# VHH binders against Protein DOG1-like 4 (DOGL4): the designs that were tried, part 55

Target 1, 232 residues: Protein DOG1-like 4 (DOGL4), of Arabidopsis thaliana (Mouse-ear cress) (q84jc2)
Amino acid sequence: MSKMRNLVEEKFLEFYESWVIQLELYLHQLLIAHNNNTMSETELRHLISKLTTHHKAYYTAKWAAIREDVLAFFGSVWLNPLENACSWLTGWKPSMVFRMVDRLRKSRVVLVEAQVKKLEELRVKTKFDEQKIEREMERYQVAMADRKMVELARLGCHVGGESVMVVEAAVRGLSMGLEKMVKAADCVRLKTLKGILDILTPPQCVEFLAAAATFQVQLRRWGNRRHYVTHS
Short names: E, the ipSAE of ESMFold2; O, the ipSAE of OpenDDE; V2, 0.75 times the mean of E and O plus 0.25 times the DockQ between their complexes.

## First folded at step 3 (VHH)

Design n79 (from n5 with T98K R99Y Y100W F101L L102G G103S S105T T107P H108G; framework vhh_8fcz_2; at its last look DockQ between E and O 0.58; V2 from the best seeds 0.00; counts 0 for: pae E 4.2 > 2, unsure alone 64.9 < 65, grease 28 > 24.2, SAP .836 > .668)
Fold by ESMFold2, look of step 4:
Structure n79 (fold): chain B 232 residues (1-232), chain A 122 residues (1-122)
Amino acid sequence: as target 1 above (232 residues)
Amino acid sequence: QVQLVESGGGLVQPGGSLRLSCAASGFTFSSYYMNWVRQPPGKGLEWVSGISRSGSYITYADSVEGRFTIIRDNDKKMVYLQMTSLKTEDTAVYYCAKYWLGSSTYPGFDYEGQGTQVTVSS
């Protein structure tokens, strides 16, 4: 269970645990609002704003941590193996959130024609942005392999301070490229979330946020329960 | 053997102050997010406050924010709740709880102690 951690990992581990606990507490408020129908539109908008602010706080902390160590977010120590297996570029896959919207449409949520049209436009744009990032990641992986192989071959031919500086600059440059790609993926996540919340009415937003928070909380709970069942 | 022993409750008048303590044993205290929860008379449990492993991240329920302060001491394995500006609505049995995602209790808090009674009345 334990593995070596740097300061970035230890700091973010504690942050993430606290963040998920607070998400679960907001989930309780969402479920109350969803089920009792006594909250005013102003109260619903306030709750939706709290959830939006909470998600933005996650990315604020993540982007600060990524600047120091982007690789910590690939196979993260603060996630269980099930959560890590479900990650796409350090987070949830943007296009998959529309499955939650589709599920709500089939069960409880009545969408008017204008909302359906806007959601389809957003789905297409989200998929396009997602595929663009996937192609950029593929190019990045090829460039990383080429630079590493060239520098390893050069070290076999000679040794010196300038050779070390060139290798260090190349590694730093590729790490910065990965950071920018992860931030691009996060921007797609935030834009998709905001886009959905802008299209839905406040009661519909509460249902969507409740479904999303439930999935994230249950993924964490289920992954942790399976861990200690195998240790019994 | 996990133990959480709450103390420091009592009878106070509205506007008064009280400090609750929680002594922990039988588990690696510094590995857990710690909480205070409360049960008002005839009602279910309410979450009050939480504090992360190192104390770097602290949260409060809206009803107590600005009035209560949660503190932990990992060396002494203690959690405290400093309560000020107490209201009659704060009357409850207060429990210390550790958070553990493998717990079957919702929202994943383990309650091992008997609690400490806080009564706020005029």
Scores: ipSAE 0.297, ipTM 0.678, lowest interface PAE 4.2, mean pLDDT 81
Fold by OpenDDE, look of step 4:
Structure n79 (fold): chain B 232 residues (1-232), chain A 122 residues (1-122)
Amino acid sequence: as target 1 above (232 residues)
Amino acid sequence: QVQLVESGGGLVQPGGSLRLSCAASGFTFSSYYMNWVRQPPGKGLEWVSGISRSGSYITYADSVEGRFTIIRDNDKKMVYLQMTSLKTEDTAVYYCAKYWLGSSTYPGFDYEGQGTQVTVSS
């Protein structure tokens, strides 16, 4: 069945498409930087900065959009089913990036003891923050199911203009809590990313960012092969 | 059949301006993110600029930011690249390209045209 898209979904879909294309461009640059080893530290830092800025731009756009319709990000129409299935609170799970770091360590990346220690500390902190958000989400779900959802169900049984207005208001109220949680999750994502980049050397950052971007892009590609996303 | 026909290239002096045009046909133009890419002599393909389906989102390579402007007309199925303050390093064959389809390498662009030569020389 075809899902009707609202204005927020349509706008963000176009944004995200553009954002992903730009990510692929940056990924190409990251791969070049990683493979050639000819770039100066200054150049590497510049590239890293571009990527971080790009990610920040995503969240800026996201946060603007979720103020209008946070529900749009739960089951995002701009993502394929595989991407959606891999999402945690409308995005990547922060603790998963440490698996990427671990993979790098097993390959060619040599981390000094001090880096390893700092990464472990960050891992623990990130996990703690994730769990905190999950607990809050659980609390929210229970609270909403007990009261607000019943109210919405009741209101939904009435047909009329005024009733529709009331239902919309109620949904908006419910959405506020979700928005808060999504923002909290995004903050953990951003902090985790920053933390990792602060621990790693510029060459290591490039490799990490390349791996992360590759994963994201490939996930999208693989998902699209199985489930074609129609863009009008 | 997808067709992209570039035009507007030429010889200019440093600091000069050119306006490139791309005429698209054979596909639903308004459904695609459109790009300009260029290939300098002896170098690989370089992305220059991109524009979203509606034109709401635009991006540029660092090397051309502030000097180039990309515009699209969905009614006419045209993409334009206004180039100003041209430099010798801008010398290249310029291609119009739609965003990647399928399983291309990073990044993937689909361009079918012959390109248009831009030469910046004193």
Scores: ipSAE 0.500, ipTM 0.797, lowest interface PAE 1.0, mean pLDDT 88
Fold by ESMFold2-Fast, scan of step 3:
Structure n79 (fold): chain B 232 residues (1-232), chain A 122 residues (1-122)
Amino acid sequence: as target 1 above (232 residues)
Amino acid sequence: QVQLVESGGGLVQPGGSLRLSCAASGFTFSSYYMNWVRQPPGKGLEWVSGISRSGSYITYADSVEGRFTIIRDNDKKMVYLQMTSLKTEDTAVYYCAKYWLGSSTYPGFDYEGQGTQVTVSS
């Protein structure tokens, strides 16, 4: 007997499917822009702005959903197993994006010294913020294993009324803690993305966004093809 | 066997209106994101509009936003495109296409149907 999806999961699954399809449409435009040397800086900035707005829309929807059910975002039903395996606190790991920037730089993107310096400063800050969140998650995991939580779990099995209320309050507190950590991680993601786009020129932004979108879309398609072959 | 049958195209003057229809069969219509795409004479395929499985999320290409409305009826297995304020640039063969995540192209379309011709001219 499989677990049925709740309403938050069903709504976010439909939202996420729509969001990824729109990302593929933007990816098509990014690839055309990358291969078309006739596009003006104004046209490139407009396209970059559309992608930035699209990513912000994702976090607006996500934060509304986690207010209702943050646990839906740990092992999400709208992500395939491959996408879930690559997740760090319900999304991409911020420091990983700098490896992608480095690879683009070595193959097609030529960066000036000032950009290299600013990217390194951003990398250091991003890693620091990421490690701070990892320490908070470590504290959360330790609290879950604490003897007091084990005792509350035992009380929930053996005593009525009052013990049930105490356990429910503790679980609610844990969910609120997870929501705070997820939002903190998402803020680091948004600041990292904005920071990179602020450092790069419009043509370099298009190359970066095209590479990021390609990776995200390919990972999803690869994982879904494998899943359908396995379960069809 | 997936089938999408478009209809409702025709000749219309600039500023006019048309309603396109797409009848779907051979798949679970209510589980798929649906799209309208078009191919102008001598040009490539252009995405026009899309609608999520329940109709909760709808998007339009910049060129048609404010003029076109996409609608779906899951009980009838239909998707529609209401076109108003038509321009000569809207002249194209219009195709109904379901989204397919396993496609090798961006965006991924599966079975675009036969199409319906829309000609906007005086």
Scores: ipSAE 0.595, ipTM 0.840, lowest interface PAE 1.7, mean pLDDT 85
ESMFold2 (binder alone), look of step 4: mean pLDDT 79; pTM 0.806
OpenDDE, second read of step 4: ipSAE 0.389; ipTM 0.729

Design n8 (framework vhh_7aqx_2)
Fold by ESMFold2-Fast, scan of step 3:
Structure n8 (fold): chain B 232 residues (1-232), chain A 123 residues (1-123)
Amino acid sequence: as target 1 above (232 residues)
Amino acid sequence: QVQLQESGGGLVQAGGSLRLSCTTSGSTFSIYAFSWFRQAPGEEREFVGAITRSGGSTDYADSVKGRFTISRDNAKNTFYLQMNSLKTEDTAVYYCAAKFYWLGSSTPEYDYWGQGTQVTVSS
C-alpha cells in the first residue's frame, strides 16, 4: 500500500505549486488593472473576488492536509528555507499586513480619515488576536516540556503493548492541539484580510492585493536565488 | 477547463504490451496531476495508477505494479500508460483523469475524465 505521509506531502506540494502559478496569473491581472484604467468598478470587484476565493481555497486545502499531518506544515517541503524562516505559525504574521498598508499609503495610496480610523481599529483587534494565539502556543510548548511528557517519551523506549498505546494517545493529543492552534492562526489571517478589503475601495484593494502577491512571489524568488548562489 | 482524450486501446494477446495516451488542453497541462482508472463489465471503476504534477512521484494499484508504468510529456501535453505483460484480467475500458489537487475540496470540477478507451486481452 502507498504510505499516507508521503502522499499527503506530495499532494500538498503539487497543490501549492499550482496555487502559486495561479497567484502569479492573478498578480499579472492586478498589475494591468492598477497601471491601465481599463476596468469598471464592477470588473475590479470581480477581480478582487477571484483573489479572495483563491486565498480561501488555499486554507480549505491546508485545513484538510493538517487534519492528516499537521507537522508537515512546520518546516514545509514545498517552501524554500527563506519562506520557512519568515513563517509565523505556518503562515504570514497577521499584523505585518498593516505595515504593508502603511507603506502603500505613504507611497501610492491616499486614504480618507474614516478609512484610517477603521484600519487602526482593525490593527488593534488583529494584534490582540495575534497575541492571544502566541500565549496559547507558549502554554502548549510549556505543556510539552512537562515532566509527564518526558516520562511518556521514556516509556515509549520500552517495548510493550501498554506503553505503546499510552504514547500513541499522547502523540495524537499533541497533534490535535497543534491543528487547533494552526487553524486559529489561519482564522485571524482570513479575518484580517477580509477586514482590510472591506475598508478599502476597489482600486485600493487592487493596489493592496498586488503588493501582497508581489511580496509573496518575490520572497519565493529571493529564497530560490539564494539557494542557487550558495551551491554555485 | 481541461479536456481529456484517450487513444491507443485495442486487442492484444496475453503477455503482450500496449501504450495508452491521454492528450489534454494546452496551457493548463503542467498544473494538473493525472491518473488512470479502468472499468471491467459489471464492475466499479478501479484505480490503476497516478503521476504527480512534477512527474517525480508515481503510485500504482497492487494488481499492476511492476507491469504498468505511467509517465508524462509536458512538451506534448500528453501522459501515458505503458502496459506490459498483459493478462486477461486487464480487459477493461481505461479512463484518464485530471485533478487540480484541492485537498479537502468536494467540487467535481477539479476532477476531469476522458471518454474511455477499450482494452481487450485475449488468451
Scores: ipSAE 0.000, ipTM 0.128, lowest interface PAE 17.2, mean pLDDT 78

Design n80 (from n6 with R98K G99S L100Y Y101L F102I T103G S104T G105S S106R K107Y; framework vhh_7z1x_3)
Fold by ESMFold2-Fast, scan of step 3:
Parts: sequence; C-alpha cells; structure tokens
Structure n80 (fold): chain B 232 residues (1-232), chain A 122 residues (1-122)
Amino acid sequence: as target 1 above (232 residues)
Amino acid sequence: QVQLVETGGGLVQPGGSLRLSCTASGFTFSSYWMNWVRQAPGKGLEWLSGISKSGSYTSYADSVKGRFTISRDNAKNTLYLQMNSLQPDDTAVYFCAKSYLIGTSRYPFDYWGQGTQVTVSS
C-alpha cells in the first residue's frame, strides 16, 4: 500500500538524519584520535567499537524497513540525488573500500607484508561475492521483465477487484525476491568491513574509518548544498 | 522573521538539575530538526543533542548521554533540554539551533538563538 510505503519512508528518513548526525560526531572523534599519539590501544579499540556498533544499527533498521517496503531503498527519499547516483544495490559497492585502503597506504598507512596479503585475499573474495550477487540480480531482473512485469502492466490497465488482488500477490513475490537480494548485498558489505578492521591495527582502523566517514559526509554535504540558495 | 528564545538557565550546584526551554516563531517548527549546542568560556561550540521533526528520533553527544534528555512540543513550538547530574564542566552558554537535515557542530545551522547561561558551581 502507498500509505504504508509513505510511512516507512518518513520513519527511515528521520532515522537516517539522526544516524548521519552521529556519524559526523564519530568522524570528529576519529580525526582527534588520528592526530593524538597519546591515546591507548584500549581507547582506540573503544572508538572503533562505537563505529562498528553504529554501522550495525544502520543495517538493523534497514532490514526492518525493507521487510515493509524494499522498493523505498531503490531511489531513497532520504538520500540526495548525488548519493542515489553513487549507490550499488541500495548502498555502497563493497570493492570500493579497497580503493580507500590503497589510497591510505600510499599516503600514511604503513602495512606489513602479512596485512597486504590478507587484504588482497579479502579483495578477491569480496569481488567474487559481488559478481555472484550481480549475476543473481541480472537473472532476477530478466525473470521480472519477462512474464511477471508484462502481466503486471496488463493488469494495471484494468482497475478492478480481481486485478488488484493479482497485482498485490505479484508485488509481494517481487518484493520478497528483492529483499533477499538486498540482504545478500548488505551481508557482503558487513563481511568486507569486518574483514578490513580485523586485518588492520587500531591506529590503521581509525585512519580507515575516518577516510570512509569523510567521504560519506562530504558526498552528502555536496549533494545537499546544490539545493541551497545563497543570498544574492 | 525566524526567532528562537532560550530560557531556564541559572546557577546550580554540582549534581543538580535544570530544564531549558526554547520558544520558536517565524517558521514551521514541525518541519525542522532542532538542536542544543553550548559554548564554554574560551572554548568552541559543542553540539549536544538533536531531535527529529516529529520527535521520534533523538541523538546525543557522548559527553551528555544518560544525563540530558531532549524533547519537543510541536503544538507549542517549544524545544526542551532536561539536564540532570550537572558537573562544573557543563558551565556554558546554551543555544538552541534550527537545522535543515544534518545539523551538527561541523554543519552550518540556519539560525541560532541568543543563548541562556548555565553555571555549575559549589
């Protein structure tokens, strides 16, 4: 129902606004930690844990919302047009984070050989999981574009009780398939993030998380500012 | 004309409580995130708490979690901050601030109030 969809969108928009505000506060703490050589390993691990918990909270809220309306996540109203343009299967593309790790390594992060090998193994595994999901999504799209979508389009031309019931059943089936696909993609995201954090030392984790949060925050600020009017 | 008026500040002893209020006018209060920020003498602005348009979502700085509670009454165009277990380092001028979507200390706020002084001293 469109009324249920609007309610899901409204509630997730409010959640996401709060979530981004907290991310910016954590980014501030990460930048202070990065520039402070006196922080203990215990203090750094505590900060990393806060960020990990924060990201897990996002997926908990997302998975609850997609049970009600997965289509809301394909062209999300809580994301600006720039954020939506950069989205892969309702979120960040898992392999992209390795480009961030590579840039950090060239800038300041000194990785030992064992870490480099583990990161390359994780990169290969992530790329494999990503491609597997892309193939499954292609098959899903082809199947949907064939008989079911043609059937939905035909039924949508005739507004009646039977047409409404058949359309509702078809939409439920489509939504369940998309929900499974989105959850599979999110699982790859979480495995990739955890894998990187498990390989890196606490100072390297802080630098990585700061870079990731900076990118996310800057992308949102740039996209949002395109809608601001300056006093002329 | 956007106007925000903070009240409820004063002198309290450590461990005491205060409730701050912010009355809004000149805009559709229920359409904006509202925030509490503070500035201690000789220090920069510190964002403390934010509340969503409906009041369903709240966020707090780690320094005040468990001690401060933000709330709003959209029918009265009023924002509140309940402050418990006050400490000497909570001494500051407290401001309410209107924001678009992602109001924080690192993001420009659309409008700030004049502030209300809170002093925590034995």
Scores: ipSAE 0.000, ipTM 0.148, lowest interface PAE 18.6, mean pLDDT 79

Design n81 (from n6 with R98T G99R L100F F102L T103G G105S S106H K107T P108A Y111I; framework vhh_7z1x_3)
Fold by OpenDDE, second read of step 4:
Structure n81 (fold): chain B 232 residues (1-232), chain A 122 residues (1-122)
Amino acid sequence: as target 1 above (232 residues)
Amino acid sequence: QVQLVETGGGLVQPGGSLRLSCTASGFTFSSYWMNWVRQAPGKGLEWLSGISKSGSYTSYADSVKGRFTISRDNAKNTLYLQMNSLQPDDTAVYFCATRFYLGSSHTAFDIWGQGTQVTVSS
């Protein structure tokens, strides 16, 4: 069943489209920086800061939106099916980025022992936090009605009458729990990203961010080619 | 002089494999993200794959994903493209390419080799 797009979805779709365009622009700059060994550390740090700010802006917008309708982010209409399939709790899986880190470590990029140690510590921490959230989610899901019940509850909000109040209360309760979990997941994402960037040198950060951005952009492109995304 | 030289092209049957090489000279190869692009007859340039300067990260066009593999040997100043499961529509001139940035990185120019012909035909 085609989910009717609500106001939250429409607004966030517009935001996300713009956000992705800006990300592509930053990707270009990252690639420039990657290929330009004459850039100063200050310049590199500035670029990194711009990217981090950009990501923070996404989560700011996201958190505002999920406060209104967290369910909109489960099966996001602004993402293609491939992007959605790759999503964990409405975003990228935090532990996934360490695959990129592993590539970095195995490559000719020289990481000092201290960096390697810190990265490993961060990986362990991230994985632990991720698992904790998953366990909470499982507990929550057991207490929750299945997706169908959630949908019924949502539809019930439109039936009117005394039953509407009960349904609304149920939906609110569900939404609040989901919102909490999504925010928790996002916090792990942000902490993980920050942790990695704090460990890596500016040039390494640029390479990492370029790769991450490339992956995101390509995932979207691949998905769009394979699946038609309806924006109406 | 900045130069890229592609080799390894040739005639291959559908389903066959080729490995292209690109040797770089005149610049610090290990400092640049490198790319493979191709141009089929009557078509424009198509980006196929890219690889970071360290080789840590790779990217592929959907058209070649799962079939082509990009790699590099910075010690040899060489870029590689392993092409498997070749099809007739892969027939093109293949180029290695990179972008050079002038000054503070606002102006750029692309460099590529002379290309190597790949023909996939039964």
Scores: ipSAE 0.019, ipTM 0.290, lowest interface PAE 6.7, mean pLDDT 85
Fold by ESMFold2-Fast, scan of step 3:
Structure n81 (fold): chain B 232 residues (1-232), chain A 122 residues (1-122)
Amino acid sequence: as target 1 above (232 residues)
Amino acid sequence: QVQLVETGGGLVQPGGSLRLSCTASGFTFSSYWMNWVRQAPGKGLEWLSGISKSGSYTSYADSVKGRFTISRDNAKNTLYLQMNSLQPDDTAVYFCATRFYLGSSHTAFDIWGQGTQVTVSS
């Protein structure tokens, strides 16, 4: 009650905390599966499916929330400062997951030449899709500094019903532009994740998902246990 | 001082039902995700179910999905587990916890209850 939060922030905070706790539980299962050579292909596929469904649930909830308030996802209250600092358009940068894929070259199950080729093709495509979105971000930032936006900001300094309405319309337009860009970035994330999982065998999928979940969980833990120089 | 008290355990026949309760004191119950876990004789801890602060989100282990239902009453500081279609393999001491003990590389100390014994036997 002392800390002001809007309804979207309150609902998504509870959702996200719950989602991360479930991710930690799935990570535990992934680590057991990775170290257990007796698990059947059917059991591994079931576990991979649970993780895929879990990630899809996140985007379903996120897209419902950004329709209401996209700005809540820039500097999110449910993320710590370290998580926020590492965000690219409200989430993970798609091309960065290929750093985790590179670990599979040193795994117990060696990647075959055909997989290496497909992963490199996917990496190049993902980087291209990222660059398209980055150009849209640059256009958005430039548009905020154009003559029309400067004029609207000037009008907002004067008391008057029409100037207030014009400023409100401009803010709504900016929010809609951000929503479009966030959804585009999320589509690249989902395509990249699906592409990697489609190329990898079930044991390799488990190893990849374990690496990704470990990084996400550790980043959150490091940020939550932030130390300052004077705290000794 | 934090306390979690589990009740409702007992002897039940296969196919039967039991409702467990966990009453919390000494902390802000409504601010915590709550879990049910169990430990069978000679086995490790098994996570069964979890519920969010408001009760809006729930999660279940595959072994109990469709048979067990987790719920909470924040006004009473009480967590519940409705257990249906009980099997002999459900015989265990049942605990409530503010967070699951993950074990392995993801170990965390948390608030554990005293437990309640559930025995499923003909």
Scores: ipSAE 0.249, ipTM 0.660, lowest interface PAE 4.8, mean pLDDT 83

Design n82 (from n6 with G99P Y101I F102Y T103S S104G G105K K107Y P108T; framework vhh_7z1x_3)
Fold by ESMFold2-Fast, scan of step 3:
Structure n82 (fold): chain B 232 residues (1-232), chain A 122 residues (1-122)
Amino acid sequence: as target 1 above (232 residues)
Amino acid sequence: QVQLVETGGGLVQPGGSLRLSCTASGFTFSSYWMNWVRQAPGKGLEWLSGISKSGSYTSYADSVKGRFTISRDNAKNTLYLQMNSLQPDDTAVYFCARPLIYSGKSYTFDYWGQGTQVTVSS
């Protein structure tokens, strides 16, 4: 059979590389704002808005892509092995974001009691939503290990006629299930991000976003260097 | 039963244009990536172009890039190939093909049309 190009992987790779370059530019602006308190509240809100829009653009592009091929997002070619190893359902694990929030408790601009309470409520809800999705993923994996799926896998080299239709129906069901779970996970990510930003003041938002972007950029840099060494 | 029926082939002069159509039945057309492939006389199959479920992503073999355009109408269960600047080397039987599984890395096709002959000569 003639080889078909993986169009979703190729297009999203191009998108993601450009998106990360822009993230690094925004990170530079966040670090300047964080290290220099001369910026007005209006200027800080504008910067926060740019980051929020940038993240929204990522999910817009991702959801369009997963509609075409959700499997492209499992073991993504645009991510290095370290980034893939740190991935939870095709992205960052929502509860881990609160580790960056914990840094704010030691910042110069400390959290007031009302913010601490709201952040803890959000943390609990986020962890609950995350665990619900994890239970669905476990159920999905158990279903994939079912006798019927094992039988379908064994038919791979001997499939013909009616068996082909059965395999296709099963694979479509699996892909639809994965798409639903990925979108559910992304919704938890977006709700968590919005929730944190709604609770924090503009200077705290800048510090939080700077921490998040630094982690994402640094993980990519370390993974790219480590990947090179690991393959030697 | 899954069926793919190609139409629109014929004799055309070098530099001419032709539009191929493929009508699908027996499956949910909008849920599948679709491809165009061809086979020239005495040669093997050559993949030409692919299009995603919604039509948002398209790809082309280097031999046809810039000359051919793949498109689809999910409401009509129809796949198209617009062929411009046709050359004698484009003479082949053209098939539409449905991938067995598009996992992003699957290149196996489970259903093919009967093909439509395109002949480019003066």
Scores: ipSAE 0.000, ipTM 0.264, lowest interface PAE 14.2, mean pLDDT 81

Design n83 (from n6 with R98K L100F Y101L F102Y T103R G105S S106G K107T P108Y F109M Y111V; framework vhh_7z1x_3)
Fold by ESMFold2-Fast, scan of step 3:
Structure n83 (fold): chain B 232 residues (1-232), chain A 122 residues (1-122)
Amino acid sequence: as target 1 above (232 residues)
Amino acid sequence: QVQLVETGGGLVQPGGSLRLSCTASGFTFSSYWMNWVRQAPGKGLEWLSGISKSGSYTSYADSVKGRFTISRDNAKNTLYLQMNSLQPDDTAVYFCAKGFLYRSSGTYMDVWGQGTQVTVSS
């Protein structure tokens, strides 16, 4: 049974399937709100709050799961190959979200000068935070090619339970390092999302969230329809 | 061989409750997401609720959220829908369906039951 998934992978796969279904339901509500223009600001804020809560629920579940098995999030079984190929440190690249923001320039509700300035400041800060994390990941990869990994490879040639225990302890140390990196990346994602929503008006937030959800759903749909997926 | 059979429909007064059951055969019930869908007279299909393979995760349409509860018993190959606070506009044929509401989530709904009639009246 080499096809058996671990418990973390099975549980998160089930969670993620449900999470995506709920995201598509919220996307339908966002599209209705965007097209109808009859909703009050209170109603729009409530809808924005539902999506914000939904994204926070994802990170709550993710952080619990990575504590158990962070490697499950590198090449995730609940993501298709296209989604995995587009991942940056187990998720979307924070600066990419500004592509959705650029679409707002073509919308019926245009950005005012003060918003453009704040969004550009946020874009610069997000790029800086991304580069900081990328440098930390590079340092991690160099450390893995260093003495620790060489020693792990050497110990993997030994016979006996003592060797196995030492290897397991070292692997746990490497996993803890990756967990910290993934959480740091997720914090940049959440700060970037919150920053954008704080700058935008409720109608602009609805349009932004609809664009982001549409891209996420379409990326999953395109990947599922590619050569690797059999259509009935 | 592959079959879904709904039961538990009937006539109920407004504000009343009904529990629908759907018995599955011919496939590994515990491996699939399951749904409840309805069709009111002269209207299209409306998805109501879905439940994950273990029962740990559920999703609901806004029209039924807080009133309907989906559940499953994998040992009995049975899906349930507990319907409370029923209104006249809940009158419909209720279907259970195997698979996902959206193709992006996996195998689209590919096996459907024949339905059970629910009438909410006086």
Scores: ipSAE 0.268, ipTM 0.719, lowest interface PAE 5.0, mean pLDDT 85
Fold by OpenDDE, second read of step 4:
Structure n83 (fold): chain B 232 residues (1-232), chain A 122 residues (1-122)
Amino acid sequence: as target 1 above (232 residues)
Amino acid sequence: QVQLVETGGGLVQPGGSLRLSCTASGFTFSSYWMNWVRQAPGKGLEWLSGISKSGSYTSYADSVKGRFTISRDNAKNTLYLQMNSLQPDDTAVYFCAKGFLYRSSGTYMDVWGQGTQVTVSS
């Protein structure tokens, strides 16, 4: 069933499509860099920087959009059902990236002891932050069943103009809470990503970023094959 | 039938400019990301630029950034590439290529034109 899209959804949909296309281009570059092993450290750092900037651009756009309508990101119309199902608070789960790092370790990437230690510390911290956010989300979800929501439900049964305003105000309040949660989650994502990139060498960063991008692209492809939707 | 037809190619001197056009038919042009790609003699395909459905977002390869400008007119089902400051190494066949409908990503470009030759020479 096609979901009616609002302006925020439409705009971000177009943005995200463009963003993903650019990501695929970067992925291609990452793969080339990874396979050729001929790039200088400077070149690798430049590539890493481009990817980092690309990701920052996403969150910049996202945060601008969520200020307008955070609810658009819960059940994102620009994502397929598989992508949505794999989303944690409107994005990738931060702790998941450590699985990618583990895979790298198995795929000829040699990490020195100092790197391993730092990664483990980061893992612990990331998990802690995730749990903290989850607890807060649980609290928020429980609170949704409070007096305000009851009032909203009650008001929803009435067609009066004043009731509409009250409902809108209440919804805005709820949205603000969600926005905070999403931003908090995004901060953990960004910190985790930065942390990993700071620990890894440039070649390792390239491998990591390639793996991450590949996963994202493949997830989208797999989901699209199962749930092909045309938007004319 | 889905079709893309490029025009506007030709011979130009170094430092010159050309404007390529691509006319689309057989599909809803305004629903797709569009691309320009080129292939120089003896070289592989090189992605140059892309533009979103509405034209609000554009992307460029580093090799052409600042020199080339992609645009589109959805009412005319036409894609454009303004090429400035052309150099001999820009000599190639230039292709218009259809991207994907949002939520239908998987193939980067699925429809191509026949291409138009651009030659930059003194």
Scores: ipSAE 0.024, ipTM 0.488, lowest interface PAE 3.0, mean pLDDT 87

